VH-VL binders against Endoplasmic reticulum disulfide reductase DNAJC10 (DNAJC10). Designs and how they scored, part 7

Target 1, 103 residues: Endoplasmic reticulum disulfide reductase DNAJC10 (DNAJC10), of Homo sapiens (Human) (q8ixb1r130to232)
Amino acid sequence: EIITLERREFDAAVNSGELWFVNFYSPGCSHCHDLAPTWRDFAKEVDGLLRIGAVNCGDDRMLCRMKGVNSYPSLFIFRSGMAPVKYHGDRSKESLVSFAMQH

## First folded at step 24 (VH-VL; from k4 with heavy chain Y103W)

Design q1
Fold by ESMFold2, fold request of step 25:
Order: C-alpha cells, then structure tokens, then sequence
Structure q1 (fold): chain C 103 residues (1-103), chain A 123 residues (1-123), chain B 112 residues (1-112)
C-alpha cells in the first residue's frame, strides 16, 4: 500500500519507529510518470516489510523543499533518529528492493 | 495553445465586492499552482494570492488576507478571486498567472500570464 | 517579508551596448536544496509580464541568449550583452523562497 503523506502527518509517520521509503513527485513531471508503475510494483513486493509513502509536491511544494527535495522524483528512506537517505540507484524494482533491504 | 483569460474587472465603490475569473486552456489545469498578481496603474507588480493544483493549499499577501479568497474549479478549468471589502488601494490590473515552469527544479516561475482585468475602486 | 531592491530604477540604454540590472534581497534566497529562488520578468510596453530567468540563472524557453542571470544568496544580476530595441520595458526581479512572494520595484529600460 502506498500511503499519501500530507504536511499534517508527515513528521509523525516517518518518526513512528517504522522504516519509510518515500517518493516525492509532481504530477507534471515525466520522470515521475515513468516511475509510477515500478513504484506500485515495488510497493506490492515489500508490503508488510516497510512503509511505502508518496508526497505530491504539486500540492505542497514547501513541504518538499523543507525535506531537501531538489528534483523530481526524489526517493528517500526515513528512519527515526537518522538523517534521511536519498536513493541514487536505477529505478528498477530489483534495485529498489535491494536498497530497501540494505536499510 | 496555452491561454489564460481574465474577466470580471469593473468600477466599484469602496466596501463593495467583486469576483474575478480566469479561464485556462491548452494545458492540464489541475497540475498547476495558480496565482493572482496585480499592478496598480503606473506602478510595479504585487503578488496577491496562490492556490495549489488541487486547491488544498492557499496563500495570501498580508494586504488582502481576510478580504480576498482564491479558489479554483478544476472541472471548469477556472481560477477565481473573490474580493470583499474593496479599498481604493485595491485599484489595479489583476493578472492570472500559472506557476511551475520547470517541474524538475521545483520552481515557482510565473511562466504564463493572462492579459489582466482592470479593477477600479473609487468613490 | 523579503524586501527586494532593484538598481537602477531607470536605465537609459544605447542599442548595441551592454546593460546590467542588480537585485538584492533582504535575506538569502539560496535554499538548503541548492536553488536560488530568484526570478526575472520583462514587461514590455502595453504587454503582460513574461518570464526571462528562473532559479537565478536559467533562461526560459524562447528567451534570446543575450540575456543572462547570475548571482547567489542575496545579490543577483541580470545582464543583456547587447541591447536591442525590443528589449525596452520594465524588468522585475521576484523571490519565491517564501510567502509572501515579493517583487523588486522594477527597472525601466528605455532607448536614449
């Protein structure tokens, strides 16, 4: 399940003690559209293992800027007590799974 | 062709209300933040208000907060500005503007502007 | 509110010569994400404003390469390498680092 995170609940969710992998996207971004099916497949594969989130930066640009997003899409792992870790790898499901399991 | 067309400007007395409209065409309206920017005759530009693509977030200049309401109807590709308790200082040409020129950079550029609609507030 | 100060406010130019417009903000526009949220617009006589430069230095589509933006933080410059007659109008800088978005006062560029 991909959980849409809005400003009101973002910090509470990512500091809950669970591992979160979050997709910061914009509806007008072609690379975001290209990622969408892979992100959905990835979310199904890891369901129950970690939390999968999405933030629509087209609805709250300032939240995304505050979290350090500087391009779309941006994929981050959030873990309570740790600095967010940006994913820099290719956008295949296998690489996303491998990165998530490393963390 | 991407277009923004404002309407609803008029001559009104102080304390009255007026509603501006902006008709959008040629792009996916719901994807874009939209803004109103005004220009008093012979003066510079002043940002008035901004609304997110879904309408869930709104922002206002201090000079209009509490008096003006920005809204949108994505089914009609239309942006609105409800202006209440108008003052002489609100006299301006009101532009509708689209934000988000280069989406990969998280920018707020006003990349498309309408022609403006004139609001005159005078006794 | 972020105060945006342009200099000069009036800039008479000779075609073929360079021109430079300064914009200073009362606080840094360089966001921690690495971008300067500073924009330049041109309003030609009788027209709506048009975007020239976004994020400090990026030229918008269709803008001639004689226009360039530079600077970071609080000090920004728009340069026209060789002014043409069509470049007359009022130039505005704008910050979009935080609400309320604010414009400079404008720089009126005219042929002398």
Amino acid sequence: as target 1 above (103 residues)
Amino acid sequence: EVQLVESGGDLVQPGRSLRLSCAASGFTFSYYYMSWVRQAPGKGLEWVATISGSGGSTYYADSVEGRFTISRDNAKNSLYLQMNSLRVEDTALYYCAREGYDWEYLDDAFDIWGQGTLVTVSS
Amino acid sequence: DVLMTQSPLSLPVTPGEPASISCRSSQSLLHSNGYNYLYWYLQKPGQSPQLLIYLGSNRASGVPDRFSGSGSGTDFTLKISRVEAEDVGVYYCMQADEYPYTFGQGTKVEIK
Scores: ipSAE 0.392, ipTM 0.830, lowest interface PAE 3.1, mean pLDDT 89
Fold by OpenDDE, fold request of step 25:
Structure q1 (fold): chain C 103 residues (1-103), chain A 123 residues (1-123), chain B 112 residues (1-112)
Amino acid sequence: as target 1 above (103 residues)
Amino acid sequence: EVQLVESGGDLVQPGRSLRLSCAASGFTFSYYYMSWVRQAPGKGLEWVATISGSGGSTYYADSVEGRFTISRDNAKNSLYLQMNSLRVEDTALYYCAREGYDWEYLDDAFDIWGQGTLVTVSS
Amino acid sequence: DVLMTQSPLSLPVTPGEPASISCRSSQSLLHSNGYNYLYWYLQKPGQSPQLLIYLGSNRASGVPDRFSGSGSGTDFTLKISRVEAEDVGVYYCMQADEYPYTFGQGTKVEIK
């Protein structure tokens, strides 16, 4: 359901033609831990509507930098042929769903 | 209480091998990238190697690539540097350093340093 | 490799006077995420290096406000508004924008 994306897989995944909402997190990030349950619930609710991804920046911080991450957690929408869109809204399931459905 | 303690430094002849260790305490070791930085006597700082928290990614300076291996045992809160085919120019004080995270700024600075362990390579 | 060049290499300073150290990188350290991956360290005599400035302009915890970092891209500066005796040591800039990490030559700050 939540797909962990690594460097080798990332570009192919987000350029597959499907809409991706990706959570860039780090294991030591308290706010990331706070978001984790919400992200899981969100992923379940939008299952089949878009692809939900996760990138462990603790394993590959350079990947995260390359994707424009400058804080943890960072949430981005990816669609092939379009520039990524960073999410700046509330980290509630309702807000995440609303944002995802607008894209 | 955060601390890094290096060990394993010794006097060895060129071509020999040596294994350095770094014992970490006071923090969740596996969350952090760890690095070795060395300093030749009377010289500046030189980055040697870096390893990711999980140990899945390693990076090396060209000067040590193929000869040195950085590794970690998160269960033991330990960082290692296996040094093979040692050269005279490898003589240095070897520091263990934590690459600290600032979750707001994604900073990876060397925020914690050990006292270093001396490696001397001499004929 | 990114070449880091510090200037000056030796900096004698009178206590109470300001000090300024320049660090130039051979390529921009400003990443696409908006951060400059430039760090300043101080190594006091007989001690291990300690972090002073991270991401070009942020003081590390416990670092006095007389220290400040500035700059972006390829040119960075560390300033000490009023040098104190305890500020003696070798200052290093370092880039961590890409591997290999590279340090400047170091600037030795001494009291006149």
Scores: ipSAE 0.834, ipTM 0.939, lowest interface PAE 0.6, mean pLDDT 95
Fold by OpenDDE, look of step 24:
Structure q1 (fold): chain C 103 residues (1-103), chain A 123 residues (1-123), chain B 112 residues (1-112)
Amino acid sequence: as target 1 above (103 residues)
Amino acid sequence: EVQLVESGGDLVQPGRSLRLSCAASGFTFSYYYMSWVRQAPGKGLEWVATISGSGGSTYYADSVEGRFTISRDNAKNSLYLQMNSLRVEDTALYYCAREGYDWEYLDDAFDIWGQGTLVTVSS
Amino acid sequence: DVLMTQSPLSLPVTPGEPASISCRSSQSLLHSNGYNYLYWYLQKPGQSPQLLIYLGSNRASGVPDRFSGSGSGTDFTLKISRVEAEDVGVYYCMQADEYPYTFGQGTKVEIK
């Protein structure tokens, strides 16, 4: 399940103690559209193993700025007490799963 | 062709209401934040309000908060500004502006402007 | 609110000569994501404003290379290497780092 995170609940969610992998996207971003199906398939494959989130920067770009987003899409791993880790790998399901399982 | 066309400007008395419209064409309207910016005669630019692409988020200048409401109808490619309890100091040319995106840089500049619609509040 | 201060407010220029406009913000516009949310606009006489520079130093599409933006944090500068007659108008800086968006007072550039 992909959980849409809004400004009010973002910090509480990513600091809950669970591992979060969050996609920061914008509706007008072509690369975001390309990633969307892969992200859905990825979310299904890792269901129950970690939390999958999405932030619509088209609804709250200030939240995205605050979280250090400087391009779309941006994928980050969040874990309580740790600095976020940005994903720089291939945007394939296999690569996403591999990265997620390393954390 | 990308275009914004404002309408609804009029001469009204203080305390009255007025609704401005902005018709957008030539781009996917719902992808963009939209804003109203006004300019009093012979004065500088003043930001009035901004609304997100979906309409889920709105932001207002303190000078209009509680009196003005920004909204949009993405099905009609239209932006609106409902102005209530108008004051003389609200007199201005009201511009509709698109907050254009450079998706590579997360840019939010006002890259497209309409020609403006004149609102005059006078007793 | 972030206060934007432009200088000068009036700038008479001889065609072919360079021009420089300063814009200062009351707080840093450099965000943690590495961008300065500072923009420059030109409003030619009788026209709507048009975008010149975005994020402090990037020229908008169609903007001649004689225009350049520089600076970071609280101090920004718009430069015109060789002013042309068509550059006459009022230049505004604007911050979009936080709400409310705020504009400078405007700098009126005119030909001597």
Scores: ipSAE 0.805, ipTM 0.936, lowest interface PAE 0.7, mean pLDDT 95
Fold by ESMFold2, fold request of step 25:
Structure q1 (fold): chain C 103 residues (1-103), chain A 123 residues (1-123), chain B 112 residues (1-112)
Amino acid sequence: as target 1 above (103 residues)
Amino acid sequence: EVQLVESGGDLVQPGRSLRLSCAASGFTFSYYYMSWVRQAPGKGLEWVATISGSGGSTYYADSVEGRFTISRDNAKNSLYLQMNSLRVEDTALYYCAREGYDWEYLDDAFDIWGQGTLVTVSS
Amino acid sequence: DVLMTQSPLSLPVTPGEPASISCRSSQSLLHSNGYNYLYWYLQKPGQSPQLLIYLGSNRASGVPDRFSGSGSGTDFTLKISRVEAEDVGVYYCMQADEYPYTFGQGTKVEIK
């Protein structure tokens, strides 16, 4: 379902040729807490269509900075050979699905 | 009432070991990176070591790497610094500090500091 | 390692007048995510350090609005618009863009 990505595996996963949608979060962030149930429901709905990841920036904040995260939560689509695409929409499941399907 | 209280500082001879402790209260300890910062008498501040909230990542100043070990016990809300092979230049007031003042903006600010525990290394 | 250089190292001030402290880093602290990882602390006499400014220009909670931080990249400034007697102490800049984290040598602000 939701794959927790750590530093060692991150680049290999997002460059695997599969489409990844990744949630960069911090455990102390209230907006991240508010997103968590929606992210889980979203992951279930798109299961098998794309890969869903999460990065705990409370465990490796330098990884998150390196990937262009400037606030929490930050949601990005990754695909090998393409620049990451940041999600700027509202945090509803319907909007997340719509964005994912555009890619 | 956020508080950090250091202990374990002492007068020791070169080559000896000490373990410093920092007791945290008033916040969710496991959410925060924690650091040790030291200040030699009459001198400025020097970062010593940092540990992530889970304890999975640790970082050290070159001057202490291989000799000092930062660790934490999140069940006890405690941060530790094991200092081995102490040298005269390790003489300092050692502060425990909390990092990550504004988590939503990826900052590393030391927003809460203890009062420090004094380590003196001399013959 | 990123070298942090403060100027001046000693700053005698008259209460009610402005004060300015410079901090220069040996490499840019502006990360590609748009933030400057530059911090200001005050250590009052006999006290532990306290956070004043984070990410270059943001005032920490409870810090009076007479304190402001500015600058980007390698050159940063802390300003006190109207110095008060309680503002005496040693001011430190710090970078946290990369490990090891490093501090400036401090600027001692004292009443003349």
Scores: ipSAE 0.331, ipTM 0.819, lowest interface PAE 3.7, mean pLDDT 89
Fold by ESMFold2, fold request of step 25:
Structure q1 (fold): chain C 103 residues (1-103), chain A 123 residues (1-123), chain B 112 residues (1-112)
Amino acid sequence: as target 1 above (103 residues)
Amino acid sequence: EVQLVESGGDLVQPGRSLRLSCAASGFTFSYYYMSWVRQAPGKGLEWVATISGSGGSTYYADSVEGRFTISRDNAKNSLYLQMNSLRVEDTALYYCAREGYDWEYLDDAFDIWGQGTLVTVSS
Amino acid sequence: DVLMTQSPLSLPVTPGEPASISCRSSQSLLHSNGYNYLYWYLQKPGQSPQLLIYLGSNRASGVPDRFSGSGSGTDFTLKISRVEAEDVGVYYCMQADEYPYTFGQGTKVEIK
């Protein structure tokens, strides 16, 4: 399940003690559209293992800036008490799963 | 062709209200933040207000907060500025501007501007 | 609010020669995401403003390569390597690091 994170709940969610993998995207971004089906498949595969989120930067651009997003899409692992870890790999489901399992 | 056309500017007395419109064409309107920027006669540019693509987030200059309301109708590709309690210092040419969408960068560039609509507040 | 200060406010230029416009902000425009939220616009006589440079140094589409932006943090420069007659008008810098977005006072560029 992909949980849409808005301003109010973002910090509480990612600091809850749960592991979050978050997709920061923009509705006009073609690479974001290309990722969307893979992100959904990934979310299904890891359901129950970690929390999967999404942030629409087209609706709250300042939230995305505050979290260090500098390109679309940006994929980050959040863990309470730790610096966010940006995903730099290819955008295949297999690579996303591999990265999530390392963290 | 990407185009923004403002309308609704007029000569009004202080304390009156006025509503500006901006008709957008040639692009997917709902993808873009939209802004109003004004220019008083003989003066520089002043940002007035910004609205997100969905309309869920709005921002205002301190000088207009509480008096002006930015809104949009994505079905009509239209941006609006409701201006209440107008003051002489609101006299300006009001531009509708699109905030650019760079697929690589998170930017706020005003990449498309209308021709402006003139608001004159005078008693 | 972030104060944007341009220098000079009036810039008479000779065609074919370089020109530079300075823009200084009252606080750093370098955001934690690595970008400088600094923009340059040109308003030609009788026209709407047009974007020249975004995020400090990136040239907007269709802008001639004689225009370049540089700088970081609080000090930014717009350079025109060889001024042409079509370059006359008022140049504005703008910060978009935080609301309210603010413009410099403008630099009027005229042919000598």
Scores: ipSAE 0.379, ipTM 0.825, lowest interface PAE 3.2, mean pLDDT 89

Design q1
Fold by OpenDDE, fold request of step 25:
Structure q1 (fold): chain C 103 residues (1-103), chain A 123 residues (1-123), chain B 112 residues (1-112)
Amino acid sequence: as target 1 above (103 residues)
Amino acid sequence: EVQLVESGGDLVQPGRSLRLSCAASGFTFSYYYMSWVRQAPGKGLEWVATISGSGGSTYYADSVEGRFTISRDNAKNSLYLQMNSLRVEDTALYYCAREGYDWEYLDDAFDIWGQGTLVTVSS
Amino acid sequence: DVLMTQSPLSLPVTPGEPASISCRSSQSLLHSNGYNYLYWYLQKPGQSPQLLIYLGSNRASGVPDRFSGSGSGTDFTLKISRVEAEDVGVYYCMQADEYPYTFGQGTKVEIK
């Protein structure tokens, strides 16, 4: 399941102790649209292993900015007590899974 | 062609209300933050309000907070500014502007502007 | 609120000569994401404002290369390498690092 994260709940969620992989996207972003199906498939594949999140920067771009987003889409791993890790790999399901499993 | 066209400007007395409209065309309206920026006669630019693409988030200048309401109808590609309790200092040319020039950079630039609609508040 | 201060407020320029406008912010506009949320606009006489520079140093589409933006943090500069008659107007810097968005006072560029 992909959890849509809003500003109020974001910090509590990513600091819950669970591993989060969050997609920061914008509705007008073509690359975001390209990633969307892959992200859904990825979320299904890793269901129960980690938390999958999504932030609609079109709803709150300041939140995205605050989280260090400087392009769309941006994919970050969050774990309590650790600095977020930005994903720079291929936007394929296999690569996403591999990256997630390393954390 | 990307275009914004404001309307609704008028001469009104202080305390009255006025509703401005902005018709957008040439782009996917709902993808963009939209803003109102005003310019008093012979003065500089002043940001008034901003609304997110979905309309779920709104932001206002302190000078208009509680009196003005920014809204949008994405089905009609329209932006609105409901102005209540108008004051003389609200007199200005009101521009609607599109925010977001470059998706890659999460830009907040006002890249498209309308021609403006004049609001005059005078007793 | 972030105070934006432009200088000079009036800038007479001879055609062909360079022009420089300063914009200072009361706080840093350099965000943690690496961008300076500073924008430059030009409002030509009788026209709506138009975007010149976004994020401090990026020239908007259609903007001549004689325009350039530079700076970071609290100090920014708009430069025109060779002023042309069509460059006459009022230039505004604006910060969008935080709400409320705030503009500089504007710099009126005129031909001598």
Scores: ipSAE 0.835, ipTM 0.940, lowest interface PAE 0.6, mean pLDDT 95

